# VHH binders against Trans-3-hydroxy-L-proline dehydratase (lhpH): the designs that were tried, part 5

Target 1, 355 residues: Trans-3-hydroxy-L-proline dehydratase (lhpH), of Colwellia psychrerythraea (q485s0)
Amino acid sequence: MTKNIAQAAVKFEQWQPKIEQESYLTINSLECHTGGEPLRIITSGFPVLKGNTILAKANDCKQNYDQLRRALMFEPRGHADMYGAIITDAERDDSHFGAVFIHNEGYSSMCGHAVIALTKTAVESGVVARTGDVTQVVIDVPCGQIYAMAYSHNNVVKHVSFQCVPSFVYAKDQQVEVDGIGMVQFDIAYGGAFYAYVQASSLGLSLVPEQQEKLIAYGRKIKQAIIPQFEINHPTTAELSFLYGVIFIDDSPNQDVHSRNVCIFADGELDRSPTGSGVSGRIALHHAKQQIVLNETITIESILASSFSVRAIETVCFAGFDAVIPEVTGDAYVCGKGQWFINAEDPLKYGFLLR

## First folded at step 18 (VHH; from p2 with S57K)

Design r2
Fold by ESMFold2, look of step 18:
Structure r2 (fold): chain B 355 residues (1-355), chain A 124 residues (1-124)
Amino acid sequence: as target 1 above (355 residues)
Amino acid sequence: QVQLVESGGGLVQAGGSLRLSCAASRYDFTNYAMAWFRRAPGKEREFVAAISRTGGKTYYADSVKGRFTISRDHAKNTVSLQMNSLRPEDTAVYYCAIKYGWGMDSTPDQYDYWGQGTRVTVSA
């Protein structure tokens, strides 16, 4: 045994599975957050996913490797609100790379906080070569091709903007009776995923961390009440035809921003960011309600007072909908690097959730 | 776009030796086991040898034990099969295969990616 704590610490730091321990798989990650929402970027050790499209690669993961998603998203390696991205080959010749998004319920079609983190880290790592102080990064994701811009100063990316998919209002001024809550008014919009938008004050909710359990409970109940009452059909892609979450909206105590959002998505995850696809759907709503004009930027805070800026840069007709193209701007931070071990002999190797 | 390319096949006299190699494409295969299978004319694919993801364990079909040696080079993404004391019964197309996860397997359905094969002919 060592008698010096510095020597003991070195031995702990240098631990690796021995070659004789065939039971370990090793997966590496770059740990980031965007506005407080985590992104575990899987950098090596994950299976090479089959398929010529990002949707096909996501399906291969779902069909053949979903247990690895659980291992990396659930406790003890992750948690109920964990989010990840698997880096893949690009689907398109003019894209830099592809990404499959994973979380506690499964897979998502788009994730704005992930795009921001991926864009920043791709430029700072040299995966995408810099082309000046502004570098374009093009990422294939399940819902389409995403064009992002990394804005650098002295080789440090200071913020990222990206253009979202055509975003549109699906239904306005809807109501549903929710057991235990009462009558809830909402709009439905698409910004890469479908969300129901609800004014928090109308339900006596405050968008503060202390109310996270109530916000999650209300979000789940409202989502469950809406689903049987309103059929969600994506106009071009059947696999995207579902209500992903509920976004609560409130005024902000910060007078320098427009408002605050809290998104409850997937299986009860609370987004620590303002939700990129959520603010995209929101800007479509505001534009359709004539509350903003093209290129008018608004800043929306999360429950943590982190913020995204968003504007509608163009109007388009998308499969019969009057849509806009949103641009979302934010920043991300690298907060760690992970080396994760999955041991075949561990009865809890694929993780668990207690929430 | 995973590609496995076998090489080293050809014609050899009974009792001779031959070394097969399989080069895998540029991906990280750290967590993959690697194996060789073969298919004789008119037969189904049969297991030949496997090597674990770490290289620490190997497994051989009874018909090749003591004559064949599987090895891998993780840095080069290469698996090799040294075939000694060759017999006419070893005549087959030899396939490289890789499988994600723990352990090794003799079952072809467990392997994720396959090479196109290299022909080995052993003359009596």
Scores: ipSAE 0.638, ipTM 0.873, lowest interface PAE 1.4, mean pLDDT 91
Fold by OpenDDE, look of step 19:
Structure r2 (fold): chain B 355 residues (1-355), chain A 124 residues (1-124)
Amino acid sequence: as target 1 above (355 residues)
Amino acid sequence: QVQLVESGGGLVQAGGSLRLSCAASRYDFTNYAMAWFRRAPGKEREFVAAISRTGGKTYYADSVKGRFTISRDHAKNTVSLQMNSLRPEDTAVYYCAIKYGWGMDSTPDQYDYWGQGTRVTVSA
């Protein structure tokens, strides 16, 4: 009988599938968060994805290994608001590595919170060699190539800045009728993904944790209402031609902060961070509306009061659109390591969500 | 891209032995079964041997049973084929292949990645 708890603990920690058993898949991960938004970095054990582009690799995953996405994102290994990144070979020769992004609904084109966490951990782990206190990390993601800078002190990354893809306003001053809500006014902008931006106050919403369920419900309904009524076409990449989420905007209770965001994306996920791609699209929107100037930095906070800084650093013409290059700054934390086992005989091996 | 590189091929006399090796990329192939196939001149590619992800199970074509032994080294991310009592009919290009998931398979179409092959020639 086991009476020594310390000994028992070690035994529990040392548990492994038996070597003679062929029924287990083993997948490893590095667990992070950026501003509270989780990122499960899938490091090994996942199928080698096929294709020469990140989008192709994402498609391979979608077509052939989506059950593993579910296994890793859904209960019991994950939860409804889980987010993941599968690291891959780089698409481009001047990139360090690539990443496929996954969540509860499927796959995303861009996530700033993930870029921040990937950059930080890549430098701290030695995946990318340090070049002093500032180290450039170049990552291929579905929406394109992302240039990030890790700022370190005493070999610890303290914050990360990345330049996002050309971000632009797609539509201004739009409206849609939503059942149970009424007429909703919104703008659409692209910052690696297309978002509908909505003023929370116009709908009687408050961007506080106490209203998270209402925010999710409204976000989902608005997204679902917009999709069939409004065609979204990315000017160069058809695969990016979809509405990714709804971002509610409001004032911040902090006077030193420009504003607060809450992004509802995928199948009702609430971003715990200010949403990197979201603030990228947003800065394009503010610039277009002449509410900010080039190189002006604003701070946007999340529902948890975690914050990103964002500025437009350049204006560019992108495939006929007036666009800006956003620079987003934030920080991430490593919060754990994971080794996940998928038993072939487990009837729930591919996960579930109770909603 | 996943790179598999075969080595160890060459010319050997009938009755002789040869050891093939396949080195995989730095990617963790813990969840992959590994196999050897071969293609003789003028013939289709045929299954030779497979080894499970853990190495606990092996499978051989009838033509090589008792003569060939497949093994793998997880630490080195390699698979080997020890070929004994070689025959002229064993002359072929030998290919290493990997398959993700549970189980092994003798069908080439079920394997995900392939090496470039190594030539084995057995003289009479």
Scores: ipSAE 0.083, ipTM 0.602, lowest interface PAE 2.3, mean pLDDT 92

## First folded at step 19 (VHH)

Design t1 (from p1 with S57K)
Fold by ESMFold2, look of step 20:
Structure t1 (fold): chain B 355 residues (1-355), chain A 124 residues (1-124)
Amino acid sequence: as target 1 above (355 residues)
Amino acid sequence: QVQLVESGGGLVQAGGSLRLSCAASRYDFTNYAMAWFRRAPGKEREFVAAISRTGGKTYYADSVKGRFTISRDHAKNTVSLQMNSLRPEDTAVYYCAIKYGWGYDSTPDQYDYWGQGTRVTVSA
């Protein structure tokens, strides 16, 4: 037996499936977070997805490889609040690469925290060559084309800004009766995904970690109440026609920021970040309500007091909507690397959730 | 997108040998099994041989066992088919195909990507 812990540790570190063991699939990842919200970037071992658009590639994954999404998002390899990105070929000639976003419920159209992490890691890894202190990264996602800028100091990316897709108000001053809560007032806006925006104080909610269970419960109930009563139609892409989540808004105890956002999305996930597509829809609301002007920057905190900054940089007409182009700014951190094994003989190979 | 390019086909006398090769594009195919199929005139595509994603297992149609050998080179993303003791019945267009996941399949519909094919003609 090996009595030296360093020698024993090397043997554990060197374990790999033997070539004779045909039961293992191997998938590799780069592990990140943006403001506390995780991003598992799948770097190798995933199937090459079919389709000429990112949305078609996401549909191929849903139809043919959804069990791999579960294996990578659920326990024991992930958890109920895990979020991932599958790197793909770009769909557009002027984009660097594409990304399919995955989570506990399935697939999302846009994810700002993921764009920030992908942009930083693409530049720092050399996937996108640096062009100076500011490097542009262009990513195709299900809802469109995302233009991002990585801002470096001493070859370290210090923050990332991205331009979201045309963002617009879908419906204002709506209300719905929610069993166990009462009448809930909300607006619907699009910033890469559709969200219902709700003032937290009107429901006796506080946007603090101690209330995470109540926030999740209320977010689920409100979403369930809205869906059967309101039709959500994306003006150009039918597959994007769904309510992704509920965003609770309140003032921040920090006088130096505008406000706080807490997004409940997917199947009861609480976004640890301020939600990039959420603040994008929010700036469209503020602009439509004449509460801000173009290029006026506001800073919005998450439940963890991490922050994004956002501004509307121009107005556009998008399929009949008066839309804006938001710019969102934040940062991400690499916190790990993963190698994951999926064993055909494992009865729990595709994961589970107990939450 | 994914590209599979077969080579090594041609005209050969019965009893002779050919070596087919299939080069896959620069994608990561670590978790893919690789296979050869063929289509003879007037027939459906039929399974010839497969090799597992690790290279540790090989599979053959009964009609080619003992005569054909499949191999792969993981570093070059290539799969090869050594065909010995060729018969006129082996005349066909030979296709390279790849499939994600465990094991193999003898059914063409289960394969994810296909090459354009290379013709093999075995004369009497």
Scores: ipSAE 0.621, ipTM 0.869, lowest interface PAE 1.5, mean pLDDT 92
Fold by OpenDDE, look of step 19:
Structure t1 (fold): chain B 355 residues (1-355), chain A 124 residues (1-124)
Amino acid sequence: as target 1 above (355 residues)
Amino acid sequence: QVQLVESGGGLVQAGGSLRLSCAASRYDFTNYAMAWFRRAPGKEREFVAAISRTGGKTYYADSVKGRFTISRDHAKNTVSLQMNSLRPEDTAVYYCAIKYGWGYDSTPDQYDYWGQGTRVTVSA
């Protein structure tokens, strides 16, 4: 009674919970990556989050639906390095939509790789109507309003640029003692999130895949060492007042590339992309140190040699800080579609991480 | 914002019938249970009926069992309440409500979003 393989395949593909199976929740997603960093765009089936701001919505998710975050980000539906975006109504009238960002530890204030992917897919899907070869997409995210531009050729988005929030140096030439590592020199800058920037060479680290475990370990240790010893206060938004990650910087093996960096964030996630918010803070740092000038574009690559271009396009005073407006450019790819089922009877329904 | 809009209310004689409808605009409520509540003059809001996320299960208050039927259309994101054999004591403002998750609840505080209500008046 074996069905032919073609018929069997269709049947497997068409499997759905039956009406009698009351225990299933169904959540849908669009699966993307930017420079190798995953983005799971949660499109339907997720609770309508309460609140008038993106931060309020994120908090609602945190307080009432965090188990769903875990279910979607953790194994078996995700993995330790998964990243997601929950699309929401816009906060502002002149925005197209909003997004809540989620990862293995919780919630993020800003992710450039996500903005790039959301912008691309919003235009290509028709969520945002095309206005020619260049289409503006405005997205509300936890750190504020992001203006992005989708550049298309033959109705295909080829790359995306976005202007980040005012980015600024928070602290320069700091140091912390880290057990097992020693004294670590770092700068702190904000580009939608606060990052500690560390020269990899100073610690004998190489930004290569072969050292990913060491990078994660060092990043986690450094982050944890800084947090209790260094108070971070965002000048306008208390909810953003925390160290988000550690970014290791080094020279690139590619002479045509300015530099390479690796961001360790959340609970030991390694960003596969150059990190949009990270390079935003970084360009502010370089500008403050007079290492770059306005409108100078530099290319920063990730551990996978995926690259973003970044430039400071304007200097601004932001709540007493000398800041710049970064423009970040990259590209994303759609790599799949997901339909996820959460069965109330499954003892592992809210996921797990084995590390 | 989630908008639930009730319709179908009005004046009816005892023994008559009405069909209420609630439409949810702009959102996917695939994982929401849907329910009807009512508030009579001078009384607290009370549970009337609920339908599960899948539509496979329905629940009724004892006072309306055998007379009211709740149903939903997933494609249209609507829930309906067929009310037969109406009685004067059924006079109330009827509210549609939705709750995320696997189950329903008979208490109002467990529901996430509410409609503005539709008035049902049953004359003797």
Scores: ipSAE 0.747, ipTM 0.907, lowest interface PAE 0.7, mean pLDDT 94

Design t2 (from p3 with S57K)
Fold by ESMFold2, look of step 20:
Structure t2 (fold): chain B 355 residues (1-355), chain A 124 residues (1-124)
Amino acid sequence: as target 1 above (355 residues)
Amino acid sequence: QVQLVESGGGLVQAGGSLRLSCAASGYDFTNYAMAWFRRAPGKEREFVAAISRTGGKTYYADSVKGRFTISRDHAKNTVSLQMNSLRPEDTAVYYCAIKYGWGYDSTPDQYDYWGQGTRVTVSA
């Protein structure tokens, strides 16, 4: 018998399935967050996904391994707002690696908070060798090829920048009547997804964690009111022709930053980060309104006071729109390592949500 | 890129023995079961033997039970098939295959990755 709790604790810590326990699968992860938004990086134990493109690999996961996505994203191993990345072989010869993005609602084609976390951890782990104070990391994702830059000081990555898709204003100075709220004024812009941008103070909202339920309720109502009245058409890609979310904007209590962003997206989810595609649409709006010039950097906070910086680095014509190319800058933190067991005999092995 | 490389095939007389091996590389295969299938000319692939992801359980087709032994080496990511008391009907191309998850399957369509095969010829 173990005679003291420290020795007992070591035995608990060393627990592993025995060879005879054929019912366990083991999956390992590196746990990160970018501005509070989680990223579970799957490091080993997941099935090798088939396909010559990242999109094909994501489809293979959806068709053949979706229950494993649920097991890792849902309770008890994850939660209602969990997000993950599966590391894959690159699709392109000039990319370092590929990533499939998973979450509780399924799969995403691109994710800015994930790019930041993957870039930092790829350099810090040596997956991509550091080439100096600035190291380029090239990642294949379902929507294409992402060029990211890891900025180091004393061999520690301090921030990550990446260039986003052409971002543009879709509609300005719109309004809609929303039951229980009244007239809501908004702009629509695209920065990788379409968002309606709403001034929070005009609705008596405060962009603080204590109001998260009200922000979600308002975001859902506003989105549902806009959808039937405004046609969203992506100029080149029909699958992107939808309003993804509502972004509430206001001044920040921090005088050292430009403003605050709170995104309510999908079906009532609140982004803990400032939302990379959201700030990309913001910079397009500010540029179109002549409120900023090229290469002028602004810093935008999340509801948690974490921040991204963004600038418009050039103008382009994108399918008839006057667009800009944003550069988004942020940081991520490794907050844990995980070893997850999925037991075939567990009736709850593929997870659940009680949100 | 996933690679499965079989070796150890060849010509052997009836009643003799042969040992096949298959090295899996390119990824982490901790959660994969490994199996051997074979195909005689003009026939479909048939199940020969499988070993669980942990190596704790083995499975055999009735036609080879008692004569063939499957094993795996986790450190080398290899699976082996010791074939004893060989018969002319064992003549085939032998394929290594791997499948993610619990258990095993005798159906070729359930296996995720395959080797190129190694020929075994048993002479009368």
Scores: ipSAE 0.550, ipTM 0.839, lowest interface PAE 2.1, mean pLDDT 91
Fold by OpenDDE, look of step 19:
Structure t2 (fold): chain B 355 residues (1-355), chain A 124 residues (1-124)
Amino acid sequence: as target 1 above (355 residues)
Amino acid sequence: QVQLVESGGGLVQAGGSLRLSCAASGYDFTNYAMAWFRRAPGKEREFVAAISRTGGKTYYADSVKGRFTISRDHAKNTVSLQMNSLRPEDTAVYYCAIKYGWGYDSTPDQYDYWGQGTRVTVSA
């Protein structure tokens, strides 16, 4: 018996599979959050993903290693709202590295909260060499190449800004009948992913934690209702041609904040952050509706009152669409380190979700 | 990029010994098994030996059992093949390969990455 709790603690911390235990795979991660939305950065122990593009690598993961996604995202190692990034070699020569994004349903094309966290940690860890108080980080993600800037003070990143892909309105003033809800008005815009934007007040929803279950339920129902009724085609990349989520919009209780939104995506995940790709699509939508001007910055907060700032910095024509280049600004935090063991003998080795 | 580089091949007399080495680079190979295959002239690639992810288990083809020893250095990401009592029929190009996951496989198609090979010639 160990009477010294300090010694016991060290022993517990030093636990590792023995050499004779061939059943264990070991995967490591850096645990972060952006505005409360988790990001599990998978750093080592994951299989080398094959392919020359980030999308190809994502597909390789989907086809050959999806069970590992589940193991890392699902219970007991994760939860229903877990989000992850698998770091990869860069697709492009002028990028620092690549990332495959994973969540409870599968794979995503873009995630702003992840970009912010990856950028911050890349600079702070030395993955990307510092160039002063401002350091550029270029990341290949499924939707394309993302340019981010890490702003530091005393070698600590204080915030990150990134330029998103050309963002554009895909459809305005649409409606769909949803069972149990009624007629739902929505717009569709793209900011690295396609979102349906819905005014929460029109459905009697409040963007507060107390209504999270209702928001998830409504978001899922609306998403499922839209998908069969509305074809979405990305103009250049077929793999991006799907509705990723529903974003509910409302006023903020904070008068100094432009608005609040809640994104329901994947299989009922509620984004704890304002959703980087979501606000990118939003800024395109607001610009198209002449509700904002170029370079006007607005602040959007999440259900947790965490906030991103977003502005359109440029107008561009993208494959026939009037688009804008969004700049999204936020901050992330490292909240832990993970070492995960997957035992071949564990009947629950690939995880589960009860929600 | 993942690279596997074999070394240690050459000409040796029957009954002699040779030590092959393979260095893996470009990734974390913690969860990869490592193996040696060989291809003789006019023959198909065949399994020679494998070592598990942890190094705790080794596997050998029947033709090399008792003569060859596979080992790995995790810190250096290397795998070695000590070949003793070499025979003319051991003449081949020897390839290093890696496989993710639990266990090993004796079929080449299950391995993810390969080296360029090193030639071993055993004279009578």
Scores: ipSAE 0.741, ipTM 0.906, lowest interface PAE 0.7, mean pLDDT 94

